# VHH binders against Iron-regulated protein A (irpA): the designs that were tried, part 28

Target 1, 312 residues: Iron-regulated protein A (irpA), of Synechococcus elongatus (p12608)
Amino acid sequence: LITNQTIQGFVDQVVVPSYVSVAAGATQLEQALQTYQQAPTAANLEAARQAWRVARDRWEQTECFAFGPADSEGFDGAMDTWPIDRQGLKTAAAQPVEQREDSRKGFHAIEELLFAATEPTLSDRQHLVILATDLTKQAQGLVTRWQQASDQPAYRSVLLSAGSTDSAYPTLNAAGTEIVQGLVDSLSEVASEKIGGPLETQEPDRFESFVSRNTLSDLRNNWTGAWNVYRGQRSDGVAAGSLQQRLQQQHPVIAQQLDQQFATARQALWAIPEPIETNLASPRGKVAVLTAQTAIAAVSDTLERQVLPLVQ
Below, E stands for the ipSAE of ESMFold2; O stands for the ipSAE of OpenDDE; V2 stands for 0.75 times the mean of E and O plus 0.25 times the DockQ between their complexes.

## First folded at step 12 (VHH; framework vhh_8cml_1)

Design t3 (from s3 with Y105W; at its last look DockQ between E and O 0.83; V2 from the best seeds 0.00; counts 0 for: pae E 4.7 > 2)
Fold by OpenDDE, look of step 12:
Structure t3 (fold): chain B 312 residues (1-312), chain A 124 residues (1-124)
Amino acid sequence: as target 1 above (312 residues)
Amino acid sequence: EVQLVESGGGLVQPGGSLRLSCAASGFTFSYYAMGWFRQAPGQEREFVALISRSGGSTDYSDSAKGRFTISRDNAKNTVYLQMNSLKPEDTGVYFCAAKRGYKYWPTPASYDYWGQGTQVTVSS
């Protein structure tokens, strides 16, 4: 099922471009926050908030492939730990960001300060710039680890060497397993935890991006990220050698099912009234959220039960 | 069959140290984040420490910070909790847990597999 072309498409058409996009978003956020710090106008605040949302959306498209450097070198933790340490964050302004716990930096730390009920103080504005600078550093670091060799080989090369002697991935299927497992786990997390937790307890503040009211955007971008991996590219269409194409060729029944399930999940996620945080308790909102949860879970289950065994 | 087996618990004096181990089997260990939780008598199970799949990221409860260290050896399918400067309030049953994914670390309900626990008693 998995070929060298599959892996190459995954890496060069999805992973690397996605991380490059994240780094660009982080940079823009940093610039917006610098502008806001220098001139704290309502317009500049809104511009910074919008920049955060853009950067966050791009990041959420990467969660299905958070293996490799994102995990092993701590980039994911530094960028996207949740929940944050709110108490610690308030007192951490003078602490070098490099020394901070993951719960006191990253997207959600910025979110806490930037989307607070009251406008950020001078101290908060300064803190935001520090946080954003670090976020950019982390994002750029992640790009570098995928693209460039240093003390370690570029992770791109690690995956592309799958099946070669001494490779971290001794077979193409080993690499395939990594890819499919990432899809399974990320979508399962979306269904069971990101959506499931708040839905079960009816506590909207359990949504990950509750403060910014950006949770629904996160979830939709989680779907988008998974769909990109499945298709082997970020643009419209299906990449040659992609997981989707290979399944269509070798296991058309599974491919058809999975395609339909992805579509159903998309429809359900986009049918949730905005914002999800304020609609969780409404009858319409509950039904829509449950529908989306069920649909996303179905995608994950099909991947786990029918696709994963094909690559293991 | 999935198994998580904790060991290393026991009785220790205040200020003492223990090293807990959790041996995992029956699942692909390297695909799971691992965590330690504890439950004192009459209390709810609470988060202690977490470690990501590769060990590149860790998190601790406020009580554990500076005293406890979580680590893992994927070659041995084992996660560890080094506990230093133990206090009477650290007394409880310590559980090892496995979770698919890397978010929502401090929530016990999110974990897929649990051990039976090992008793830790800190008393003079």
Scores: ipSAE 0.204, ipTM 0.637, lowest interface PAE 2.9, mean pLDDT 93
Fold by ESMFold2, look of step 12:
Structure t3 (fold): chain B 312 residues (1-312), chain A 124 residues (1-124)
Amino acid sequence: as target 1 above (312 residues)
Amino acid sequence: EVQLVESGGGLVQPGGSLRLSCAASGFTFSYYAMGWFRQAPGQEREFVALISRSGGSTDYSDSAKGRFTISRDNAKNTVYLQMNSLKPEDTGVYFCAAKRGYKYWPTPASYDYWGQGTQVTVSS
């Protein structure tokens, strides 16, 4: 099922462009926060908040391929640890950010300072620039680790060498397993943890981006990221060699089922009224959230039960 | 059959140290984030530490930060918890837990597999 073209498309049409997009978003967030620090107007606050949402959107589309350097070199932890240490964050302004625990930096640390109060303080504005500079460094570092060799090969090269001598992926199917497992794990975590956790506890502040009321956008971007991986590209259509195309050719019944399940999950997820955090307050809102949870779980279940065995 | 087996617990004086181990079998260890939780009598399990599937990212509860270190050896299918500067409040049964995926959560409900636990007692 998995070919060299499948892996190349995944890396070159989805993963690398997605991380480049994250780095660009982080840079724009940093610039917006610098502008806000220099001129703390309501317009500049809103621009910084919007820049955070854009960078967050781009990051959340990468969750299903957080393997490799994102994990092993701590980029995911540095950028996306939640919950944060709120008290430690408030006292950490003088602490060098590279020496901080992950719970005192990254997207959610920025989210806390930028969104929790009606208006950030002078100290918060200075701290936000420090945090955004580090976020930009991490996002650019992740791009570098995928595209450039150093004391270790570029991770693009690691994946594209699948099936070659001494590769970390000794077969094409080993690389395919990582790709499909990433889809399974991301969508399963959306259904069972990101949605399921708050539903089980009935605590709206257990939604990951409660502070900014951005959780529904996060979930929609998780779906979009998974959809892009499945299709092998970020634009509309069916990419040559993609998992979707290979399944259409070799296992058309599974492909038809998955295409329909992705569509059903999208429809359910986009039908949730914003913000998702208030939907726990009403029976109608709970039904909408449960419907989306079930639809997303169905995609993950089919990938795990029917696609993953084809690459293992 | 999935199995997580903790060891290394015991009795220690306040300020002392212990090293816990958890040997895993029956699943592909390198696909799982690992965590340590603890439980005092009559209480729910409490998050202590977690480590990403490759070991590149760790997180700790507020009470564990600076005193405990989680680590893993994927070649040996083992996760460890080095506990230093132990306090009476650290007393409890310590469980290792496994969760498939890249993202990890500090809540017990998110974990797929659990060990039987090992007793840690910190007393004067």
Scores: ipSAE 0.256, ipTM 0.650, lowest interface PAE 4.7, mean pLDDT 90
ESMFold2 (binder alone), look of step 12: mean pLDDT 85; pTM 0.870

Design t4 (from s3 with K103R; at its last look DockQ between E and O 0.66; V2 from the best seeds 0.00; counts 0 for: pae E 5.7 > 2)
Fold by ESMFold2, look of step 12:
Structure t4 (fold): chain B 312 residues (1-312), chain A 124 residues (1-124)
Amino acid sequence: as target 1 above (312 residues)
Amino acid sequence: EVQLVESGGGLVQPGGSLRLSCAASGFTFSYYAMGWFRQAPGQEREFVALISRSGGSTDYSDSAKGRFTISRDNAKNTVYLQMNSLKPEDTGVYFCAAKRGYRYYPTPASYDYWGQGTQVTVSS
C-alpha cells in the first residue's frame, strides 16, 4: 500500500510545509508582541491575540505527525505543554527561558499572559516577548531538523530512506505504520481526551485552550491536519500516491467508508457553536459536542482496525 | 492480548527507595505514552507520572516532582518508576497505564490499557 511516492508526498507536501507555516506564524506572533510591548494600545493587543490564534491554528495541524524530532528532541514539550504552572510562570520572569520547565513556556504560557486578563501588565508584555522569541526558535528548530543535515541527517532524509537497513524505517511499511499510527493517535486524542475529558467532568476549564476560547479551532485544525495527511496534500484534491489514493485503488470499500467518516466528522465539528467551552451547559450544545466526539472516534477506529493492519 | 505487568512493589521504611517496572506485551510499546497512577484505599486513582513515546518529555504530579523519575526502555518494552525519599503518604497500589498522544492527562479515563497494580507500603 505504501510507496516511495506516498512517503515523499507526506513529507514534502504536508509535513515540511506545515512546519514552515508554523515558524512563519510564530515569527508574526513575536513581531506583534514586540509592537504591543512598544505601543500598548488596544489595537496592538488585539493584533497580538489574533497572531497567537494564527500560529496556534498552524501548530494544531501538525499534531498527527508529532513523531521524530518533535518528540525525541523535546520540541512538542517546549511548545505545547499543558497544563501550565501558573504560579511558576509568574515567578519565572528573571529565569532564562532555556533553563525553564516546559510548563513555564510555549503556546499556553503565552496564552495565559496574553488572554487571561483584560490587559497584560507591563511585566507581562516584557515576558510575552521573551516567550514568543523562544517559541519562534523552537518552531524554526523543527523546520531545520526536518530540512537540514548537521550532526544528524535531515528527518526528511530519514523517512525517504525507508527500505534501507541503515534507516529507522527498514521497510516502506515501517514508515507507513508511523504515518497511519500518527493519524490514529491524533484523532483518538481528540475524541477521548480533548473532547472526552471535559464532557466527563463537565468542567469547561478542562478544554485545552479555555483561556483564549480557542479549543474549537484547535479541534478543527487537528481534523484538518489529519485530513491533509490522509489526502497527501494541504490543498483541495487527492495527491497522487497518497494514502487516500492508494486505498481507493487497492481497498475501495475501506476507502469509501473512511472518506465518509472524515466528512461526517468535519460536518459535526463545524456544527458546534463557538465557543465549545460554553456548550457543555445546554442539552443541545452537549449533543453537538457528543456527536462530534463519536464521529471523530469512528475515523480513528477505522484507521486502527482496518488500515493499520494493511501496513504491518 | 494486551498485558501490562507491574513489579518491584513492597514494604519500605520512610526515606527509602523503590524501583517499579512495568513489562508490556500485546501492542507496539513504542507507539504509546506510558504513565503511573496510584490509589490509596477508598480514594480515586491519582496521577503520578507520564513519559512520552520516545522518552523525550516527562511530566509529574506535584507530590512526585523531585522525588520520582519515570523512564522507559523501548527495546525491552518496559517503563520504570524510580521512587526516592518515600513517605507514608506514598502508600498505595501503583498502576502502569498506556495511552496514545503526547499531552498530560491526569484522569484515568484518558488511558487505553492498565496493569493490575503493585502494592507499595511505606511504614516503620
Scores: ipSAE 0.093, ipTM 0.552, lowest interface PAE 5.7, mean pLDDT 89
Fold by OpenDDE, look of step 12:
Structure t4 (fold): chain B 312 residues (1-312), chain A 124 residues (1-124)
Amino acid sequence: as target 1 above (312 residues)
Amino acid sequence: EVQLVESGGGLVQPGGSLRLSCAASGFTFSYYAMGWFRQAPGQEREFVALISRSGGSTDYSDSAKGRFTISRDNAKNTVYLQMNSLKPEDTGVYFCAAKRGYRYYPTPASYDYWGQGTQVTVSS
């Protein structure tokens, strides 16, 4: 099922471009926050908030492939730990960001300060710049680890060497397993935790991006990220050698089912009234959220039960 | 069969140290974030420490910070908790837990598998 072309498409058409996009978003956020710090106008605040949302959306498209450097070198933790330590964050402004716990930095730390009910103080604005600078550093570091060799080989090369002697991935299927497992786990998390937790307890503040009211955007971008991996590219269409194409060729029944399930999940996620945080308790909102949860879970289950065994 | 087996608990004096181990079997260990939780008598189970699937990220409760260290050996399917400068309030049953995926949460309900726990008693 998995070929060298599959892996190459995944890496070069999805993973690397996605991380590059994240780094660009982080950079823009940093610039916006610098502008806001220097001139704290309502317009600059809104511009910074919008920059955060853009950067966050791009990041959420990467969660299905958080293996490799994102995990092993701590980039994911540094960028996207949730929940944050709110108490610690308030007192951490003078602490070097490199020394901080993951719960005191990253997207959600910025979110806490930037989207607070009251406008950020001078101290908050300074803190935001520090946080954003670190976020950019982390994002750029992640790009570098995928693209460039240093003390370690570029992770791109690690995956592309799958099946070669001494490779971290001794077979193409080993690499395939990594890819499919990432899809399974990320979508399962979306269904069971990101949506499931708040839905079960009816506590909207359990949504990860509750403060910014950006949770629904996060979830939709989680779907988008998974769909990109499945298709082997971020643009419209299906990449040659992609997981989707290979399944269509070798296991058309599974491919058809999965395609339909992805579509159903998309429809359900986009049918949730905005914002999800304020609609969780409404009859319409509850039904829509449950529908989306069920649909996303179905995608994950099909991947786990029918696709994963094909690559293991 | 999925198993998480904790060991290393016991009785220790205040200021002492313990090293807990959790041996995992029956699942692909390297695909799971691991955590330590504890439960004191009459209290709810609470988060102590978390570690990502590769060990690249860790998180600690406020009480554990500076005193406890979580680590893992994926080759041995084992997660560890080094506990230093133990206090009487650290007394409780310590549980190992596994969470599938890249992300981990300090909420017990988020974890897929649990051990039976090991008793830690800090007393003079």
Scores: ipSAE 0.243, ipTM 0.661, lowest interface PAE 2.5, mean pLDDT 93
ESMFold2 (binder alone), look of step 12: mean pLDDT 86; pTM 0.867

Design t5 (from s3 with Y102W; at its last look DockQ between E and O 0.85; V2 from the best seeds 0.00; counts 0 for: pae E 5.2 > 2)
Fold by ESMFold2, look of step 12:
Structure t5 (fold): chain B 312 residues (1-312), chain A 124 residues (1-124)
Amino acid sequence: as target 1 above (312 residues)
Amino acid sequence: EVQLVESGGGLVQPGGSLRLSCAASGFTFSYYAMGWFRQAPGQEREFVALISRSGGSTDYSDSAKGRFTISRDNAKNTVYLQMNSLKPEDTGVYFCAAKRGWKYYPTPASYDYWGQGTQVTVSS
C-alpha cells in the first residue's frame, strides 16, 4: 500500500510545510508580543491574542505527525505541555526558560498569561516575550531537524530512505505504520481525551484551551491535520500516491468508508457552536459534543482496525 | 493478551530508594506513552510520572519532582521508576499504565492498559 511517492508526499507536501507554517506563526506571535510590551494598548493586546490563535491553529494541524524529533528531542513537550503549573509559572518570571520544566513554558503558558485576565500585568508582558521567544526557537528548531543534517540526519532524509536496510524505517511499510499510527493516535486522543475528558467530568476547564476559549478550533485543526495527511497534501484534492489514493486503488470499500467518516466527523465538529466550553451547560450542547466525539472515534477505529493491518 | 507486570516493590526505610520495573507485552510498546500511578487504600489513583513513547519527554507530579525519575527501554519493552528520598506518604500500590497519543495527560481515565500493581511501603 505504501510507496516511495506516498512517503515523499507526506513529508514534502504535508509535514515540512506544516512545521514551516508553525514557525512563521510563532515568529508573528513573538513580534506581536514585543509590540504589545512596547506599547500596551488594547489594540496591540488583541493583535497578540489573534497571533496566538493563528500560531496555535498551525501547530494543532501537526499533531498526527508528532513523532521523530518532535517527540525524541522534546519539542512537543516544550511547546505544548498541558496542564501547566499555574502557580510555578507566575513565580518563574525571572527564571531562564532553559531551566524550566515544560509545564512552565510553551503555548499554554503563553495562553495563561495572555488570556486569563482582562489585561496582562507589566510583569506578564515581559514574561510573555520571553516565552514567545522560546516558542519561536523551538518551532524553528523543529523545522531545522526535519530539513537540515547536523550531528543527526534531517528527518526528511530518514523517512525518504525508507526501504533501506540501514534506515530507521527498513521497509516502506515501517514508514507507513508510523504515518497511520500517527493518524490513529491523534484522532483517538481527540475523541477519548480532548473531548471525552471534559464530557465525562462535566468540567469545562478540562478542555485543553479553556483559558482562551480556543478548544473547538484546536479540535477542528486536529481534524484538518489528519485529513491533510490522509490526502497527502494541504490544499484541496488528493495527492498522487497519497494514502487516500492508494487505498482507493487497492481497497476501495475501506477508502469510501473512511472518506465518508472523515466527512461526517467534519460536519459534527463544525456544527458545535462556539465556544465548546459552554456546550456542557445544556443537553443539546452535550449531544452535539457527543456526536462529534463518536464521529471522530469512528475515523480512528477504521484506521486502526482496517488500515493499520495493511501496512504492518 | 495485553500485560503490564510491575515488579521491584517492597519495604523500605524513610530516605531510602527503590526501583520499580514494568514489563509490557501484547501490544507495540514503542507506540505508547507510559505512566506510573499510585494508590493508598480508600484513595483515588494518583498520577506520579509519565514518559513519552520515545522517552524524549517526561512529566512528574509535584510530590515526585526531584525525587523520582521515569525512564524506558523500548528494546526490552520495559518502563522504570527510580524512587529516591522516599517518605511514608509515598506508601501505596504503584501501577504501570499505557496510553495512546503524544500529549502528556495526568489522569487515569486517559490510559488504555493498566498493570495489577506492586506494593511500596515506606515504614514510618
Scores: ipSAE 0.169, ipTM 0.601, lowest interface PAE 5.2, mean pLDDT 90
Fold by OpenDDE, look of step 12:
Structure t5 (fold): chain B 312 residues (1-312), chain A 124 residues (1-124)
Amino acid sequence: as target 1 above (312 residues)
Amino acid sequence: EVQLVESGGGLVQPGGSLRLSCAASGFTFSYYAMGWFRQAPGQEREFVALISRSGGSTDYSDSAKGRFTISRDNAKNTVYLQMNSLKPEDTGVYFCAAKRGWKYYPTPASYDYWGQGTQVTVSS
């Protein structure tokens, strides 16, 4: 099922471009926050908030492949730990960001300050710049680890060497397993935790992006990220050698089912009234959220039960 | 069969140290984030420490910070909790838990597998 072309498409058409996009978003956020720090106008505040949302959306498209340097070198933790330490964050302004725990930095730390009910103080504005600078550093570091060799080989090369002697992935299927498992786990997390937790307890503040009211955007971008991996590219269409194409060729029944399930999940996620945080308690909102949860879980289950065994 | 087996618990004096181990079997260990939780008598189970699947990221409860260290050896399918400067309030049953994927939450309900626990008692 998995070929060298599959892996190459995954890496070069999805992973690397996605991380590059994240780094660009982080950079823009940093610039916006610098502008806001220098001139704290309502317009500049809104511009910074929009920059955060753009950067966050791009990041959420990467969650299905955080298995490489994002995990092993701590980039994911540094960028996207949730929940944050709110108490610690308030007192951490003078602490070098490099020394901070993951719960005191990253997207959600910025979110806490930037989207607060009251406008950021001078101290907050300074803190935001520090946080954004670090976020950019982390994002750029992640790009570098995928693209460039240093003390370690570029992770791109690690995956592309699958099946070669001494490779971290001794077979193409080993690499395939990593990819499919990432899809399974990320979508399962979306269904069971990101949506499931708040839905079960009816506590909207359990949504990860509750403060910014950006949770629904996060979830939709989680779907988008998974769909990109499945298709082997970020643009419209299906990449040659992609997981989707290979399944269509070798297991058309599974492919058809999975395609339909992805579509159903998309429809359900986009049918949730905005914002999800304020609609969780409404009858319409509850039904819509449950529908989306069920649909996303179905995608994950099909991947786990029918696709994963094909690559293991 | 999935198994998580905790060890290393026992009785220790305040200010003492313990090292807990959790041996995992029956699942692909390297695909799971691992965590330590504890439950004191009459209290709810609470998280102590979490570690990502590769060990690249960790998180601690406020009580554990600066005193406890979570680590893992994927080659041995084992997660560890080094506990220093133990206090009487650290007394409880300590549980090892596994969550599929690299993301982790401090909520017990989020975890897929649990050990039977090991008793830790800190008393003079």
Scores: ipSAE 0.278, ipTM 0.677, lowest interface PAE 2.5, mean pLDDT 94
ESMFold2 (binder alone), look of step 12: mean pLDDT 85; pTM 0.857

## First folded at step 13 (VHH; framework vhh_8cml_1)

Design u1 (from t1 with S57K T107E; at its last look DockQ between E and O 0.08; V2 from the best seeds 0.00; counts 0 for: pae E 4.4 > 2, placed apart)
Fold by ESMFold2, look of step 13:
Structure u1 (fold): chain B 312 residues (1-312), chain A 124 residues (1-124)
Amino acid sequence: as target 1 above (312 residues)
Amino acid sequence: EVQLVESGGGLVQPGGSLRLSCAASGFTFSYYAMGWFRQAPGQEREFVALISRYGGKTDYSDSAKGRFTISRDNAKNTVYLQMNSLKPEDTGVYFCAAKRGYKYYPEPASYDYWGQGTQVTVSS
């Protein structure tokens, strides 16, 4: 099922452009926070909040390929740890950010200082710039690890060498397993944890981006990231050699089922009104959230039970 | 067939140390984040520590921070908890847990597999 074209498209059409997009968003957020620190107007606050949402959108589309350096070199931890240490964050301005616990930096630390109060304090504005500078450094570092060789090969090269005798992916199917497992893990976590956790506890603050009311956007971007991987590109259409195209050619019944399940999950997610955090309060809101949970779980189940065996 | 087998628990005096181990089998260990939880009699199971699939991220409860260290050896399919400066309030059954996926949560309901637990007793 998996060809060299499949892997190249995944890396060059989805992964690398997505991480480059994240780094650009982090840079724009840093610039907006610097402007807000120097001129703390309502317009500059709103621009900084919007820049956070844009950077967050881009980051959340990368969840299903957070393997390799994103984990092993600590980028995901530094950028996206949740929950945060609110008490420690309040006192952390004196602590160099590169020495901090992951629970005192990243997207959610920025979210707390930027969104929790109607207006950040002077101390918060100074702290936000420190946090955004580190977020930019991490996002750029992740791009570097994928695109540039150093004392070890660029991770792009690791994947593109799949099937070579000295590769970390000794067969094309080993790379295919990583790709499909990433889809399974991301979508199952959306269904069971990101949606399921708040539903089970009945606690709206169990939603990951409760403070900014951004959780529904996060979930929609998780779906979009998975969709991009499945179709092998970030633009409309389906890429030649993509997982979707290969399934259409070799296993058309599975492909039809999966295409329908992705579409059903999208419709269910986009039918949830903002903010998802209030939907726990009403029976109709709970039904909308449960419908989305079920639809996303169905995508993950088909990938795990029917697609994953084809690459193992 | 999934098994998580804890070991290394026991009786220790306040200020002492213990190292817990959890041997995993029946799944691809490197696809799972690992956690340690503990439960005192009559209490809810509470989060102690977690470690990501490749060890790049760790997190600790407030009570464990600075005293406990989680680590893993993917070649041996084993996760560890080094516990230093033990206090009587650390007494309880310590459970190893495994969670598939990239995102890490301290809630017990998030974990797919659980060990049987190992008793840690810190005598006053």
Scores: ipSAE 0.237, ipTM 0.609, lowest interface PAE 4.4, mean pLDDT 90
Fold by OpenDDE, look of step 13:
Structure u1 (fold): chain B 312 residues (1-312), chain A 124 residues (1-124)
Amino acid sequence: as target 1 above (312 residues)
Amino acid sequence: EVQLVESGGGLVQPGGSLRLSCAASGFTFSYYAMGWFRQAPGQEREFVALISRYGGKTDYSDSAKGRFTISRDNAKNTVYLQMNSLKPEDTGVYFCAAKRGYKYYPEPASYDYWGQGTQVTVSS
């Protein structure tokens, strides 16, 4: 099922471009926050908030492949730990960000300050710049680890060497397993944790991006990220050698099922009334959220039960 | 004050079973993934099992797979480890650990809080 072309498409058309996009978004956010710090106007505040949303959306498209450097070298934790330690964040403003716990930095630390009910203070504006600078550093670091060799080989090379005797992935299927498992885990997390938790308790503040009211965007971008991996590219269409194409060729029934399930999940996610945080308790909102949860879970289950065994 | 208190350890014969419990306090339990680790004398602390915030995901070390089951009760702020078919090599101090958020990994460094541990001894 998995070929070198599959892995190459995954890495060069999805993973690396996605992280580059995240780094670019982080940079823009940093610039916007610098602008806001220098000139704290309503317009500059809104611009910074929009920049955060853009960067956040891009990041959420990477959740299905948060393995390798993102995990082992702590980039994921540094960038996207949730929930934030709100008390610690406030008291640690003077602490070098590099020395902070993950719960006191990253996207959600910025979110906490930037989307507060009251306008950020001078101190908050300064803190935001520090946080954004670190976020950019982390994002850039992650890109570097994928693209460039240092004391360790570029992770791109690690995956592309799958099937070689000395590779961290001794077979193409080993790499395939990494990819499919990432899809399974991320979508399961979306269904069971990100959506499931708040839905079960009916507590909207348990949504990850509750402060910014960006949760629905996060979820949609989680779907988008998974869809990109499945198709082997970020643009419209199906990449040659992609998981989707290979399944269409070798297991057309499974491919058809997955395609339909992805579509159903998309339809359900985009049918949720905005914002999800304020609609969770409404009759319409509850049904829509449950429908989305069920649809996403179905995708994950099919991947786990029918696709994962094909690469193991 | 954050506390994790393990219990349920003891001496068992090979093939026996134990159920470990870890009672958490001092933090919002449902915001944390939970894990079990163990450390044998002279060895490094090693991963045994983890469970996500709402139980949607579980994972196990190769040694634990098929024998151990991790679960949690968020209403009781407790995480459990059911250990069946115990072997002498399972002997060690078992630690409960907590990781803030969704993202959690087998590496001990990923966890924020730790218990004091409970001794498990498997011997004939």
Scores: ipSAE 0.574, ipTM 0.805, lowest interface PAE 1.0, mean pLDDT 95
ESMFold2 (binder alone), look of step 13: mean pLDDT 86; pTM 0.872

